# VHH binders against Trk system potassium uptake protein TrkA homolog 1 (trkA1): the designs that were tried, part 6

Target 1, 124 residues: Trk system potassium uptake protein TrkA homolog 1 (trkA1), of Methanosarcina mazei (p0cw17r1to124)
Amino acid sequence: MKAVIIGAGEVGYHIAKALSPKNDVVIIDKDEEAAKRADELDVLVIEGNGANAEILSRVLQNADLLVAVTGVDEVNIVACMTAKLIMKNKNGWKDTKTIARVSNPDYIDSPVTSRAQVGVDLMI

## First folded at step 4 (VHH)

Design s18 (framework vhh_brivekimig_d4)
Fold by ESMFold2-Fast, scan of step 4:
Structure s18 (fold): chain B 124 residues (1-124), chain A 127 residues (1-127)
Amino acid sequence: as target 1 above (124 residues)
Amino acid sequence: EVQLVESGGGVVQPGGSLRLSCAASGFTFSSYEMSWVRQAPGKGPEWVSSISGSGGSTLYADSVKGRFTISRDNSKNTLYLQMNSLRPEDTALYYCAKGHYTVNPETGKETGYYDYSSQGTLVTVSS
């Protein structure tokens, strides 16, 4: 499996650590210290903004999973939304499941508007 | 001292192939992500490909996907780049680099790479 993890804080680091022995893992984090810490794992690291479309376009081809677990709900949602828009515009790319860590359910939860419509397949 | 020595460059015709090598010393090679970076005449550096320490994960620039293959032999402390279906646009000086790709989080511009050789190996694709 290929997984892209946005955010290398405690949650993201440990997800990457668990997946890296048996899976292809790319970690994206804009914090220099978090990115350097991630270099200790058997993963690929990009020190940059995980919500940036150009960076995401580079890592999403053939990705099975995108997990956005920064400490900022809006960044996690925007990353997932951007990923879905990229996938929609790229012919022949496999569908990437998007997961966002969101602490405030009011951002997405509504009887009328689904999470999937904003690019988030699963909230954790 | 980190030492990286590239080789394998040369002159090839469009559609040809070349295999680049990078001999690494001065650090625990198997513990580090390694990358290939190229610089075409008159252009800035362009990231080409990266490979994780074990070789289990790889990543490629869109311009080379499906044509180039990055690999490593940790028992020989050597990084490779197999280049197939070469195009005139692939003409560049190729460097191997120790470490990960960095992009400024606010601007999206490339801000650098960790440790790469000043020598490089020249690849010229011409008829």
Scores: ipSAE 0.446, ipTM 0.717, lowest interface PAE 2.0, mean pLDDT 83

Design s19 (framework vhh_brivekimig_d4)
Fold by ESMFold2-Fast, scan of step 4:
Structure s19 (fold): chain B 124 residues (1-124), chain A 121 residues (1-121)
Amino acid sequence: as target 1 above (124 residues)
Amino acid sequence: EVQLVESGGGVVQPGGSLRLSCAASGFTFSSYEMSWVRQAPGKGPEWVSSISGSGGSTLYADSVKGRFTISRDNSKNTLYLQMNSLRPEDTALYYCAKGYYTGSEGYYDYSSQGTLVTVSS
């Protein structure tokens, strides 16, 4: 499978490390030091904003999974939303499953708001 | 210490093909992501393709997807770019780079020499 991971902090680094031996992995992080740490894994590293549409459009073609695990809930949600908008506008692109790390209870899925409507298939 | 030497450029007609090579030395080649970056006359640098240390993962710019193939031979410390279905807009000086794509001016360690690719009828 092909997985795109946004955020190379503690959680993102270990997800990439676990997936990289058997899967194609791309990791995106705006922090240059976190990106350099991830470069020690057998993965592709992009230093940049994971919510940036141009960056995401380059990595999402044929992607099975997008996992947004930065330390900022809003960035994780926006990255997933942006990914869904890109896929909706690209004829013939595979629908990528989106997962966002959300620690703030105010953003967790509820009957009033749907995580699917904001482009997040699963919150962790 | 880090040395990157590109070769394989030349003149080719539209629709033709070329294979670029980059000989690397001065670092543990298999431990680093490698990239190809190009610069057309009068334009800024454009990232073309990247490959992971083992060669298991690859990434391409939208302009070259389906036409170019990046590969590496870690036993020879050599990076390759197979360019098929070449177009006039592919005319550029091509650079081999140690490092990852940054989305603008790159974070790359690369030689200033490059290898020239000219696509003309």
Scores: ipSAE 0.151, ipTM 0.523, lowest interface PAE 4.5, mean pLDDT 79

Design s20 (framework vhh_brivekimig_d4)
Fold by ESMFold2-Fast, scan of step 4:
Structure s20 (fold): chain B 124 residues (1-124), chain A 122 residues (1-122)
Amino acid sequence: as target 1 above (124 residues)
Amino acid sequence: EVQLVESGGGVVQPGGSLRLSCAASGFTFSSYEMSWVRQAPGKGPEWVSSISGSGGSTLYADSVKGRFTISRDNSKNTLYLQMNSLRPEDTALYYCAKGHYTVSGTGYYDYSSQGTLVTVSS
């Protein structure tokens, strides 16, 4: 499978480490040091903003999974929303499952901001 | 000391093909992501393609997707770029780079190379 991981902090690094032996993994992080640390893994690294539509459009074709695990809930949600919009507008692209780390209760327990409606398939 | 030596450039007709090679030494080649970067006359550097250490993952710039293929032979410490369906706009000096892609197209690349010139013209 192909997995795209946004955020190479503690959580993202270990997800990438677990997946990289058997899967195609791309890691995106705007922090130079986190990106350099990810170079230790058998993955592709992009130093950039994971919510950037151009970056996401380069990596999402044939992606099975997008995991957004930056330390910023809003960035994780926006990345997943942007990914779904890209896939909606591209003919023949796979439906990529989106997972976002969301720690703020204001975003988790609301029918107004339900995960399915904002392009997040699963919140962790 | 990281050493990267490119070869394979030349003059080719539009629609033609070229295969670039990069011989690497001075580091554990199989442990690092490798990239191809090009610089067209009068322009800044443009990232072209990247490949993971094992070769299991590849990524391409939209301008070359479907035409170029990046590969590596870790037993020979060599990186390759197979370029098909070449266009005049592919004319550039091509550099082998140790490192990952950045949005600015320059980024963190650890390389010591002169590049190899690819000219696509009649």
Scores: ipSAE 0.588, ipTM 0.792, lowest interface PAE 1.4, mean pLDDT 84

Design s21 (framework vhh_brivekimig_d4)
Fold by ESMFold2-Fast, scan of step 4:
Structure s21 (fold): chain B 124 residues (1-124), chain A 122 residues (1-122)
Amino acid sequence: as target 1 above (124 residues)
Amino acid sequence: EVQLVESGGGVVQPGGSLRLSCAASGFTFSSYEMSWVRQAPGKGPEWVSSISGSGGSTLYADSVKGRFTISRDNSKNTLYLQMNSLRPEDTALYYCAKGYYTFSGEGYYDYSSQGTLVTVSS
Protein backbone atom coordinates (compact mmCIF):
# COMPACT_ATOMS: atom_id res chain seq x y z
CA MET B 1 0.00 0.00 0.00
CA LYS B 2 0.79 3.71 -0.20
CA ALA B 3 0.58 5.70 3.04
CA VAL B 4 0.94 9.46 3.56
CA ILE B 5 1.89 10.59 7.08
CA ILE B 6 1.57 14.22 8.11
CA GLY B 7 3.85 15.02 11.03
CA ALA B 8 7.16 13.31 11.81
CA GLY B 9 7.17 13.80 15.57
CA GLU B 10 7.39 10.78 17.85
CA VAL B 11 4.04 9.27 16.75
CA GLY B 12 4.53 9.91 13.04
CA TYR B 13 8.09 8.58 13.04
CA HIS B 14 7.05 5.30 14.67
CA ILE B 15 4.11 4.82 12.30
CA ALA B 16 6.44 5.39 9.33
CA LYS B 17 9.00 2.98 10.79
CA ALA B 18 6.34 0.28 11.21
CA LEU B 19 4.96 0.70 7.67
CA SER B 20 8.06 1.47 5.60
CA PRO B 21 9.52 -2.09 5.30
CA LYS B 22 6.46 -3.31 3.31
CA ASN B 23 4.76 -0.16 2.07
CA ASP B 24 5.40 3.05 0.13
CA VAL B 25 5.55 5.78 2.78
CA VAL B 26 5.68 9.55 2.31
CA ILE B 27 6.07 11.93 5.26
CA ILE B 28 5.06 15.59 5.15
CA ASP B 29 6.51 17.84 7.86
CA LYS B 30 7.54 21.49 8.18
CA ASP B 31 10.74 20.55 10.02
CA GLU B 32 14.02 19.91 8.16
CA GLU B 33 15.20 17.80 11.11
CA ALA B 34 12.32 15.39 10.41
CA ALA B 35 13.93 14.54 7.06
CA LYS B 36 17.26 13.76 8.75
CA ARG B 37 15.59 11.60 11.40
CA ALA B 38 13.67 9.59 8.77
CA ASP B 39 16.75 9.09 6.55
CA GLU B 40 17.31 5.58 7.97
CA LEU B 41 13.84 4.53 6.80
CA ASP B 42 12.87 3.86 3.17
CA VAL B 43 10.57 6.89 3.08
CA LEU B 44 10.46 10.23 1.29
CA VAL B 45 10.12 13.36 3.44
CA ILE B 46 8.54 16.44 1.91
CA GLU B 47 9.13 19.69 3.79
CA GLY B 48 5.88 21.60 3.90
CA ASN B 49 2.44 22.11 5.37
CA GLY B 50 0.48 18.84 5.27
CA ALA B 51 -2.83 20.72 5.20
CA ASN B 52 -1.83 22.48 1.97
CA ALA B 53 -3.93 21.26 -0.98
CA GLU B 54 -1.12 21.61 -3.55
CA ILE B 55 1.27 19.53 -1.48
CA LEU B 56 -1.38 16.88 -0.76
CA SER B 57 -2.30 16.69 -4.46
CA ARG B 58 1.29 15.72 -5.23
CA VAL B 59 1.19 12.62 -2.99
CA LEU B 60 -2.43 11.45 -2.73
CA GLN B 61 -2.82 9.76 -6.13
CA ASN B 62 -3.32 6.03 -5.45
CA ALA B 63 -2.82 6.55 -1.70
CA ASP B 64 -4.52 3.97 0.51
CA LEU B 65 -4.03 5.79 3.81
CA LEU B 66 -3.49 9.31 5.12
CA VAL B 67 -2.49 9.63 8.79
CA ALA B 68 -2.35 13.16 10.21
CA VAL B 69 -0.43 13.16 13.51
CA THR B 70 0.93 16.65 14.01
CA GLY B 71 0.75 18.14 17.51
CA VAL B 72 -2.07 20.46 16.37
CA ASP B 73 -5.56 18.93 16.23
CA GLU B 74 -6.89 21.56 13.80
CA VAL B 75 -4.09 20.88 11.31
CA ASN B 76 -4.78 17.14 11.46
CA ILE B 77 -8.51 17.63 10.87
CA VAL B 78 -7.96 20.16 8.05
CA ALA B 79 -5.47 17.82 6.34
CA CYS B 80 -8.06 15.01 6.33
CA MET B 81 -10.82 17.33 5.09
CA THR B 82 -8.58 18.66 2.32
CA ALA B 83 -7.63 15.12 1.26
CA LYS B 84 -11.30 14.12 0.95
CA LEU B 85 -12.05 17.22 -1.14
CA ILE B 86 -9.11 16.45 -3.45
CA MET B 87 -10.29 12.82 -3.87
CA LYS B 88 -13.86 13.98 -4.59
CA ASN B 89 -12.64 16.29 -7.38
CA LYS B 90 -10.23 13.82 -9.05
CA ASN B 91 -11.73 11.25 -11.42
CA GLY B 92 -10.32 7.75 -11.05
CA TRP B 93 -8.41 8.40 -7.82
CA LYS B 94 -9.04 5.80 -5.12
CA ASP B 95 -10.79 6.75 -1.89
CA THR B 96 -8.04 7.34 0.68
CA LYS B 97 -8.83 6.35 4.27
CA THR B 98 -8.09 9.27 6.58
CA ILE B 99 -6.95 9.04 10.20
CA ALA B 100 -6.41 12.05 12.45
CA ARG B 101 -4.87 12.33 15.89
CA VAL B 102 -7.23 14.47 17.95
CA SER B 103 -6.52 15.24 21.61
CA ASN B 104 -9.32 17.76 22.29
CA PRO B 105 -12.64 16.00 23.04
CA ASP B 106 -14.56 19.06 21.76
CA TYR B 107 -13.89 17.81 18.22
CA ILE B 108 -15.19 14.27 18.87
CA ASP B 109 -18.87 13.31 18.87
CA SER B 110 -20.15 16.88 19.15
CA PRO B 111 -23.94 17.38 18.88
CA VAL B 112 -23.20 19.79 16.01
CA THR B 113 -20.28 18.16 14.19
CA SER B 114 -19.60 14.48 13.49
CA ARG B 115 -16.30 12.94 12.41
CA ALA B 116 -17.82 11.97 9.05
CA GLN B 117 -18.80 15.59 8.36
CA VAL B 118 -15.20 16.80 8.86
CA GLY B 119 -13.73 14.19 6.49
CA VAL B 120 -12.02 12.02 9.11
CA ASP B 121 -12.61 8.26 8.85
CA LEU B 122 -10.93 7.48 12.17
CA MET B 123 -9.72 9.60 15.11
CA ILE B 124 -6.95 8.35 17.38
CA GLU A 1 6.44 26.30 -18.74
CA VAL A 2 8.20 23.34 -17.15
CA GLN A 3 11.19 22.19 -19.21
CA LEU A 4 13.36 19.16 -18.40
CA VAL A 5 16.35 18.21 -20.57
CA GLU A 6 18.04 14.87 -19.93
CA SER A 7 21.61 13.96 -20.96
CA GLY A 8 24.41 11.53 -20.14
CA GLY A 9 23.11 8.32 -21.67
CA GLY A 10 25.25 6.02 -23.75
CA VAL A 11 26.45 2.48 -24.36
CA VAL A 12 28.34 0.70 -21.59
CA GLN A 13 29.40 -2.83 -20.74
CA PRO A 14 27.89 -4.76 -17.79
CA GLY A 15 29.51 -3.55 -14.58
CA GLY A 16 30.12 -0.09 -16.04
CA SER A 17 28.98 3.31 -14.79
CA LEU A 18 27.16 6.34 -16.21
CA ARG A 19 25.98 9.65 -14.75
CA LEU A 20 22.74 11.13 -16.04
CA SER A 21 21.87 14.83 -15.76
CA CYS A 22 18.61 16.71 -16.02
CA ALA A 23 18.56 20.48 -16.52
CA ALA A 24 15.32 21.98 -15.20
CA SER A 25 13.67 25.34 -15.89
CA GLY A 26 10.29 27.04 -15.69
CA PHE A 27 9.61 26.37 -12.00
CA THR A 28 11.19 26.86 -8.56
CA PHE A 29 13.39 23.76 -8.70
CA SER A 30 14.29 23.63 -4.99
CA SER A 31 10.58 23.58 -3.99
CA TYR A 32 9.77 20.31 -5.76
CA GLU A 33 10.58 16.66 -5.36
CA MET A 34 12.27 15.20 -8.44
CA SER A 35 12.30 11.66 -9.79
CA TRP A 36 13.94 9.42 -12.36
CA VAL A 37 11.66 7.10 -14.34
CA ARG A 38 12.78 4.59 -16.97
CA GLN A 39 11.11 2.64 -19.76
CA ALA A 40 12.72 -0.50 -21.13
CA PRO A 41 11.98 -1.62 -24.70
CA GLY A 42 8.50 -3.13 -24.88
CA LYS A 43 7.69 -2.42 -21.21
CA GLY A 44 5.80 0.23 -19.28
CA PRO A 45 7.41 2.99 -17.25
CA GLU A 46 9.19 2.01 -14.03
CA TRP A 47 9.98 4.43 -11.20
CA VAL A 48 13.72 4.42 -10.33
CA SER A 49 14.38 7.03 -7.63
CA SER A 50 13.08 10.22 -5.97
CA ILE A 51 14.69 13.05 -4.04
CA SER A 52 13.16 15.75 -1.84
CA GLY A 53 13.41 19.45 -2.70
CA SER A 54 16.23 20.06 -0.22
CA GLY A 55 18.01 16.84 -1.18
CA GLY A 56 17.83 15.64 2.41
CA SER A 57 15.65 12.61 1.64
CA THR A 58 15.98 9.99 -1.10
CA LEU A 59 14.08 6.87 -2.07
CA TYR A 60 15.02 4.05 -4.46
CA ALA A 61 13.34 1.17 -6.24
CA ASP A 62 14.50 -2.19 -4.89
CA SER A 63 15.97 -3.07 -8.32
CA VAL A 64 18.53 -0.21 -8.14
CA LYS A 65 19.11 0.23 -4.40
CA GLY A 66 22.81 0.12 -3.56
CA ARG A 67 23.82 0.68 -7.20
CA PHE A 68 22.25 4.03 -8.13
CA THR A 69 22.53 7.38 -6.32
CA ILE A 70 20.17 10.28 -6.93
CA SER A 71 21.36 13.81 -6.13
CA ARG A 72 20.63 17.42 -7.03
CA ASP A 73 22.34 20.80 -7.23
CA ASN A 74 19.72 23.44 -6.53
CA SER A 75 22.13 26.26 -7.38
CA LYS A 76 22.34 24.86 -10.95
CA ASN A 77 18.73 23.59 -11.22
CA THR A 78 20.15 20.18 -12.10
CA LEU A 79 19.16 16.63 -11.09
CA TYR A 80 21.64 13.72 -11.31
CA LEU A 81 21.56 9.94 -11.33
CA GLN A 82 24.86 8.13 -10.72
CA MET A 83 24.51 4.59 -12.04
CA ASN A 84 27.07 1.99 -10.95
CA SER A 85 27.31 -1.78 -11.50
CA LEU A 86 25.06 -1.53 -14.56
CA ARG A 87 23.23 -4.66 -15.73
CA PRO A 88 21.67 -5.53 -19.10
CA GLU A 89 18.22 -5.14 -17.50
CA ASP A 90 19.01 -1.47 -16.81
CA THR A 91 18.78 -0.82 -20.57
CA ALA A 92 16.05 1.79 -20.99
CA LEU A 93 15.14 5.37 -21.87
CA TYR A 94 15.58 7.39 -18.66
CA TYR A 95 13.29 10.34 -17.96
CA CYS A 96 13.61 13.17 -15.49
CA ALA A 97 10.32 13.91 -13.72
CA LYS A 98 9.04 16.84 -11.68
CA GLY A 99 7.39 15.50 -8.56
CA TYR A 100 7.16 12.38 -6.46
CA TYR A 101 6.68 9.16 -8.41
CA THR A 102 6.62 5.64 -7.01
CA PHE A 103 5.91 2.26 -8.59
CA SER A 104 2.82 1.55 -6.49
CA GLY A 105 1.31 5.03 -6.60
CA GLU A 106 2.64 6.47 -9.86
CA GLY A 107 2.47 9.74 -7.93
CA TYR A 108 2.27 13.21 -9.38
CA TYR A 109 4.93 13.91 -11.95
CA ASP A 110 5.70 15.76 -15.16
CA TYR A 111 8.52 14.42 -17.30
CA SER A 112 10.28 15.13 -20.57
CA SER A 113 9.16 13.11 -23.59
CA GLN A 114 12.73 12.97 -24.96
CA GLY A 115 14.60 11.02 -22.29
CA THR A 116 18.17 9.79 -22.54
CA LEU A 117 18.99 6.28 -23.77
CA VAL A 118 21.10 3.93 -21.67
CA THR A 119 22.18 0.69 -23.33
CA VAL A 120 24.03 -1.99 -21.38
CA SER A 121 25.48 -4.61 -23.78
CA SER A 122 24.50 -8.23 -23.27
Scores: ipSAE 0.154, ipTM 0.518, lowest interface PAE 5.1, mean pLDDT 80

Design s22 (from e9 with K104S I105T E106G S107T; framework vhh_brivekimig_d4)
Fold by ESMFold2-Fast, scan of step 4:
Order: C-alpha cells, then structure tokens, then sequence
Structure s22 (fold): chain B 124 residues (1-124), chain A 123 residues (1-123)
C-alpha cells in the first residue's frame, strides 16, 4: 500500500517506521528536526506544510491512506479535507482514506461539527 | 564533502530519449533519499522526481509521470533518470539533489549539485 503521513512527531514517526519495511511511505512535517529524524527511515520525506494543496497533490496519486497526526487539530482536519478536494478534482485518482488525530472536544463531541465533517473518514 | 556529478545530457529531437546519471560520493548513498530537479531558462527550480534510500518508493511530478523513471544502484553510488518521450518543455539543466525536499523560501534542497547536466529538446 501507499501511505502519506502528516506529522513526524512521536506518533507519526512510529507509524512510518512500522509501515516502511513493506509499504510505500511519504512523511510530511514542517519542523526541520522532525523531518531530519524521519530521514533515518526508508521513506520519502517532505519538509513542508502538510495542509498545502501543492504538496498534497505531489503525494496523493495512488495513495491508499492519509494519516494526519500533527499536534494541531485544525491542520490535521484541513489536510484531510484538502486531500478529498484534490482527489475529487483529479481525473482517475482513487479515493484515499483519510484519518485525522483530533484532541479538542469541540471538534469530536459536537453533534453538528462531527456529523458534518466532509473529508475526514476517521478521527483518532 | 558531498560530491554529486551529473552526466548524460545532450541534444535530442522531440520524442527522443536520454538517460541521466549522478555519481555520488562523500556520504552513505544508500541511507539517503535522492532527487532530480530541473531549471529551464528564465524559470525557477522545478522538482522532477524522488527515490527513497532503498529504491522502494518513488515519486514524480505530474509533468513527467509516465515518461520518466528514477532509479538507483546503491552498489555503484549512482542515481539515474531515464527520460522517454521528451518534449521541448523538458529543456532544462538537470540537477541531482541529496536528502529530503524543503519548501522553505530559497532552499529546495540542502545538498544540491552546482553544475547540472543540460538537456535540450529541439524541434
């Protein structure tokens, strides 16, 4: 499978480490130190904003999974939403399953917001 | 002490093919992601393709997808770019780059060849 991981902190790094021996993995993080640590894995690394549409367009073709696990809920949500919009606008691209880490109860415990979340297939 | 030396450029007709090589030294080649970057006259650098340290993962710019193939031979410390179905818009200096891509203003890559190899696609 092909997986795109946004956020190379503790969670993202270890997801990438677990997947990289048998899967194609791209990891994206705007923090220089996190990106450098990820260079030690057999993955592709982009030092940049994972919610950026141009960066996502580079990595999403044929991707099975997008996991957004930065420390910022809004970035994780926007990355997943942007990914779905890109896939909708690209002819022949398969639908990538999107997973976002969300810590703020306002996003996950609200009946209005959680039911209306277009572009996030699973919140963790 | 990172050294990256490109070769294989030349003049070809539209629809032609070229294979570029990058000879790397001064670092553990198999441990690093490698990339090809090009710069057309009067334009900024454009990322072309990347390959992971083992060669297990590759990525391509939309403009070259299906026409270019990136590969590496870790036993020879050499990176390759096979370019097929060349178009006039592929005319550029092609550079080899070590390490991950960065989108910070004015950077692109930390280790970047200074000379490049010229590819000219003439009609």
Amino acid sequence: as target 1 above (124 residues)
Amino acid sequence: EVQLVESGGGVVQPGGSLRLSCAASGFTFSSYEMSWVRQAPGKGPEWVSSISGSGGSTLYADSVKGRFTISRDNSKNTLYLQMNSLRPEDTALYYCAKGHYTVSTGTGYYDYSSQGTLVTVSS
Scores: ipSAE 0.611, ipTM 0.795, lowest interface PAE 1.3, mean pLDDT 84

Design s23 (framework vhh_brivekimig_d4)
Fold by ESMFold2-Fast, scan of step 4:
Structure s23 (fold): chain B 124 residues (1-124), chain A 126 residues (1-126)
Amino acid sequence: as target 1 above (124 residues)
Amino acid sequence: EVQLVESGGGVVQPGGSLRLSCAASGFTFSSYEMSWVRQAPGKGPEWVSSISGSGGSTLYADSVKGRFTISRDNSKNTLYLQMNSLRPEDTALYYCAKGHYTYDSSGYETGYYDYSSQGTLVTVSS
């Protein structure tokens, strides 16, 4: 599979490490040191904002999974929403499953607000 | 010492092909992501393509996707860029780089370089 991971902190680094031996992995982080640490893995690294549409457009073609695990809930949600908008507007691109880490209870999916309908397939 | 030595640049007509090579030494080549970056006259650096240490993953800039192919031969410590269907806009100094691509706030696309080569000039002219 091809997986895109946004956030190379503790969680993102270990997800990338687990997937990289058998999968195509791209890891994105705007923090220079986190990106540099990820260079130790057999992955592709992009130093940049994972919610940036231009960056996402480059990595999402044929991606199976997008996991947004930065320390900022809003960035994780926006990255997933942007990814779905890109896939909706690109002819012939497969649907990428999106997963966002969301720690703030106010943002967690509920009957009043369905995040799946706006681009987040799973919240963790 | 990390050393990167490029070859393969030259003058070619539109629609032609060139193959760039980068010979690496001074580090465990197979353990590092490698990139090609170019700089056209009067413009900032533009990331072209990246390949993972094993060669299992590749990425391309939209401007070259379908025309360029990045590859590596870890037994020879060599990185390649096969350039097909060349266009005048591909005219640039091409750099081999150890490291990942960076998208900065000024809009210039650069690679994170532990070390980069001196570059090789590619001129596409009629």
Scores: ipSAE 0.600, ipTM 0.783, lowest interface PAE 1.3, mean pLDDT 84

Design s24 (framework vhh_brivekimig_d4)
Fold by ESMFold2-Fast, scan of step 4:
Structure s24 (fold): chain B 124 residues (1-124), chain A 122 residues (1-122)
Amino acid sequence: as target 1 above (124 residues)
Amino acid sequence: EVQLVESGGGVVQPGGSLRLSCAASGFTFSSYEMSWVRQAPGKGPEWVSSISGSGGSTLYADSVKGRFTISRDNSKNTLYLQMNSLRPEDTALYYCAKGYYDSSGYGYFDYSSQGTLVTVSS
């Protein structure tokens, strides 16, 4: 499969390490230090904001999974929302499953929206 | 106005080496991932390698790992592919692509040119 990981901190690095032996893995992170952390893995690191639609559009075609695991809940949610909007606007692109790490329960426990409605298929 | 011009192909013996170049213009080269894609006669396109905008990260197809090296010079808007230990099955027309392309043979890229021919024969 093809997985896109947003955020190459400890969580993102270990997810990439687990997936990279058998899967195509792309990591998006603003920090150039992320490139050095990933240098022993078969992954591609793109420097940039993972919530940016132009950057996401470069990697989402035929992606099976998008995992947003930055330390900022809002960035993780916005990245997943943006990915769903990109997929909706691209004919022939398969639906990518989105996973966001969210630490603040206020975002997950809202009675007015569901995770699926905001573009997040699974929270971790 | 995106332009990609490949060069450096030729005829080489098995075990030989070639260095391919791709001269890019019409866009901010350093802001985009770049890829090499090849197409053998009578076959579909096969992704070969990709490099990040900064050049800090690379990804290779299993068939070329350890033999090929992708690199870029952002000051010259040029992408390179160093090919060592060439095999007959590396014979193909090689294309430079703007953007990422993955090992599944599917990906996103905006433009490709006419390519450069690599023939490995004995």
Scores: ipSAE 0.273, ipTM 0.630, lowest interface PAE 2.9, mean pLDDT 82

Design s26 (from e9 with I105G; framework vhh_brivekimig_d4)
Fold by ESMFold2-Fast, scan of step 4:
Structure s26 (fold): chain B 124 residues (1-124), chain A 123 residues (1-123)
Amino acid sequence: as target 1 above (124 residues)
Amino acid sequence: EVQLVESGGGVVQPGGSLRLSCAASGFTFSSYEMSWVRQAPGKGPEWVSSISGSGGSTLYADSVKGRFTISRDNSKNTLYLQMNSLRPEDTALYYCAKGHYTVKGESGYYDYSSQGTLVTVSS
């Protein structure tokens, strides 16, 4: 499978490490240190903003999974929503499952987001 | 000391093909992501393609998708870029780079060859 991971902090790094031996993995992080640490894994690394549409459009073709696990809930949600919008506008691209790490209970239990999560297939 | 030596550039007509090579030494080649970066006359550097250490994952700039193929031979410590259907706008000095590319700027991780290899596409 092809997986795109946004955020190379503790959670993202370990997800990439677990997947990299048998999967095609791209990890994206704006932080120079986190990106450099990820270079130790057998993965592709992009030092940039994972919620940026231009960066996401480079990596999403044929992706099976997008996991957004930065420390900022809003960034994780926006990245997943942006990914779905990109895929909708690209002919012949496979559907990518999106997962966002969400720590704020207001997003999970909100009448707007918990029932109508546009672009986020799973919140963890 | 990391050493990267590019070769394979030349002059070709539009629609032609070239294969670039990069001979690497001074580090464990198979353990690092490698990239190709180009710089056209009067323009800033543009990332072209990347390949993971094992060669299992590749990524391409939209401008070259379907025309260029990145590959590596870890037994020979060599990185390749097969360029097909070349266009005048592909004219640039091509650099081999160790490590990941920063999409919008300079990166301190990259060891660029000072030589590069020149690709000129003209009729």
Scores: ipSAE 0.532, ipTM 0.756, lowest interface PAE 1.6, mean pLDDT 83

Design s28 (from e9 with E33A G99E H100Y I105G S107T Y110F; framework vhh_brivekimig_d4)
Fold by ESMFold2-Fast, scan of step 4:
Structure s28 (fold): chain B 124 residues (1-124), chain A 123 residues (1-123)
Amino acid sequence: as target 1 above (124 residues)
Amino acid sequence: EVQLVESGGGVVQPGGSLRLSCAASGFTFSSYAMSWVRQAPGKGPEWVSSISGSGGSTLYADSVKGRFTISRDNSKNTLYLQMNSLRPEDTALYYCAKEYYTVKGETGYFDYSSQGTLVTVSS
């Protein structure tokens, strides 16, 4: 499968390391040092903002999975939402499953904030 | 020692095609992503394309999408760049590199390159 990982911190790096031997993996990270560390893996790396629609549209065609695991909940949620919007607007693109790391209880336990999950298939 | 030797450059007319090759040695070729990077006269390096170690994933700079195809033959330790519909703007020294990445398509880190191969697109 093809997986896109946003955030090459500790969690993102280890997800990429586990997937890269058997799967096509693309990592997106804004931090140059995190991106350089990921070069140790059999992956493709883009330095940039993983919530940016232009960057996401470059990597999402034929992607099976998008995992957003930056240290910023809002970035992870926006990346997943943006990915779903890109796929909806591109004819013939398959639906990519989206997973977002969400640490803030305000995004998990509120009926109002449940609408912020539009485009997020799973929260971790 | 990592060694990368580029070849296949030359002079072509606009609209023409060239195929570049990069012979790699000194490392386990199939374990590393490989990239093509070019440098036009008077300009800084520009990332062109990358391919994963297995060859399953490829990425292209917006300036070359639809015209260039990156590929590799791990049994021969060789990286390729098929360049079609060449434009004068493609004139540059072309380098292959181990472990290269970019920031929004601008220059970024790369581990190793060699002297490159010259591509000139002119009448």
Scores: ipSAE 0.132, ipTM 0.432, lowest interface PAE 3.7, mean pLDDT 78

Design s29 (from g5 with D103T F104V W105K S106I G107E Y108S E109G P110Y T111Y; framework vhh_brivekimig_d4)
Fold by ESMFold2-Fast, scan of step 4:
Structure s29 (fold): chain B 124 residues (1-124), chain A 124 residues (1-124)
Amino acid sequence: as target 1 above (124 residues)
Amino acid sequence: EVQLVESGGGVVQPGGSLRLSCAASGFTFSSYSMSWVRQAPGKGPEWVSSISSSGGYTLYADSVKGRFTISRDNSKNTLYLQMNSLRPEDTALYYCAKGSYYTVKIESGYYDYSSQGTLVTVSS
């Protein structure tokens, strides 16, 4: 399995640590120190904005999972939305499952918007 | 102590090809992602490519995508960079590095290496 993790804070670091022994893992974080710490694991590390379409397009081909676990709900949602848009615009790319950490339920699971419609397959 | 010894550099005309190699010792090579980083005369370091510990996942800088191929042989503790369609802009000292942190400065110590590099000169 190939997994892309956005956010190398405590949650993202431990997800990467659990997955890295048996899976190909890419971590994206704009914080230089967080990215450097993550490089201690058997993963690929990109210093950058996880919601950036150019960065995501580089890592999403053949990815099975995208897990967005930054401390900012909006960044996690936008990263998932951007990933779905990239996949829609690329012929033959497989559908990457998106997971976002969302602490404020007002952003997802409302009567007028659904998680799936905003590009989030699973909320954690 | 981590030891990384690069070889394969030389002088080549535009459009030519070179294959760089990096012999690694002092750590469990098969357990770490590896990278190639280059530094042109008078310029800062530039990340070129990274490969996961298994070799299943690779990433490239936009400037080299489609022209360079990173690979590894874990049975020989050796990292490779196949460089095709070389351009004058590819002229640099090339270093291999332990780890996959791609926004790196050689002097900052993000990569764990002990290396002199190998010089690649692309000139007519």
Scores: ipSAE 0.193, ipTM 0.506, lowest interface PAE 3.7, mean pLDDT 79

Design s30 (framework vhh_brivekimig_d4)
Fold by ESMFold2-Fast, scan of step 4:
Structure s30 (fold): chain B 124 residues (1-124), chain A 123 residues (1-123)
Amino acid sequence: as target 1 above (124 residues)
Amino acid sequence: EVQLVESGGGVVQPGGSLRLSCAASGFTFSSYSMSWVRQAPGKGPEWVSSISSSGGYTLYADSVKGRFTISRDNSKNTLYLQMNSLRPEDTALYYCAKGSYYTFSGTGYFDYSSQGTLVTVSS
């Protein structure tokens, strides 16, 4: 499996550590220290904004999973939406399943919001 | 002790091709991502490309995308860089590095202590 993790904080680092022995993992984080620490794992590391379309377009081809676990709900949602938009506009690219960490109840339990329609397959 | 030995550099005309190799020893090569980094005369290091431990994931700097191909052979503990359509601005000392850390601007931090292999593109 090929996985892209946005956010190398405590949650993202441990997800990457669990996946990296058997899977190809790419980690993206804006914080230089978090990115450098993640490089100790068997992963590819990019220091940058995980919601940036250029960065995502480099890592999403053939990716099975995108997990956005930064401390900012909006960044996690936008990263997932951007990923789906990239895949929609690229011929032959496999659909990547998107997971976003969302702490604000306004985004999770709203009866008027479809997470799938905004590009998030699962909210955790 | 970790050792990385680059080879395959040389002098080519613009539009030419070269294949670089990096022989790794002293660590479990198949368990680590690898990168190519270059340093042009009088300039700082620039990240070129990275490849995952299995070879399934590859990333390229915009300046080399579509022209260079990174690959690895874990049975031989060897990393490769196939360079096509070479340009004068590709002139640099090329290093292989353990790990994959880089910034989007291409200036990440890499720990390498090998001699590198010189690539000169001139007419």
Scores: ipSAE 0.258, ipTM 0.566, lowest interface PAE 3.1, mean pLDDT 81

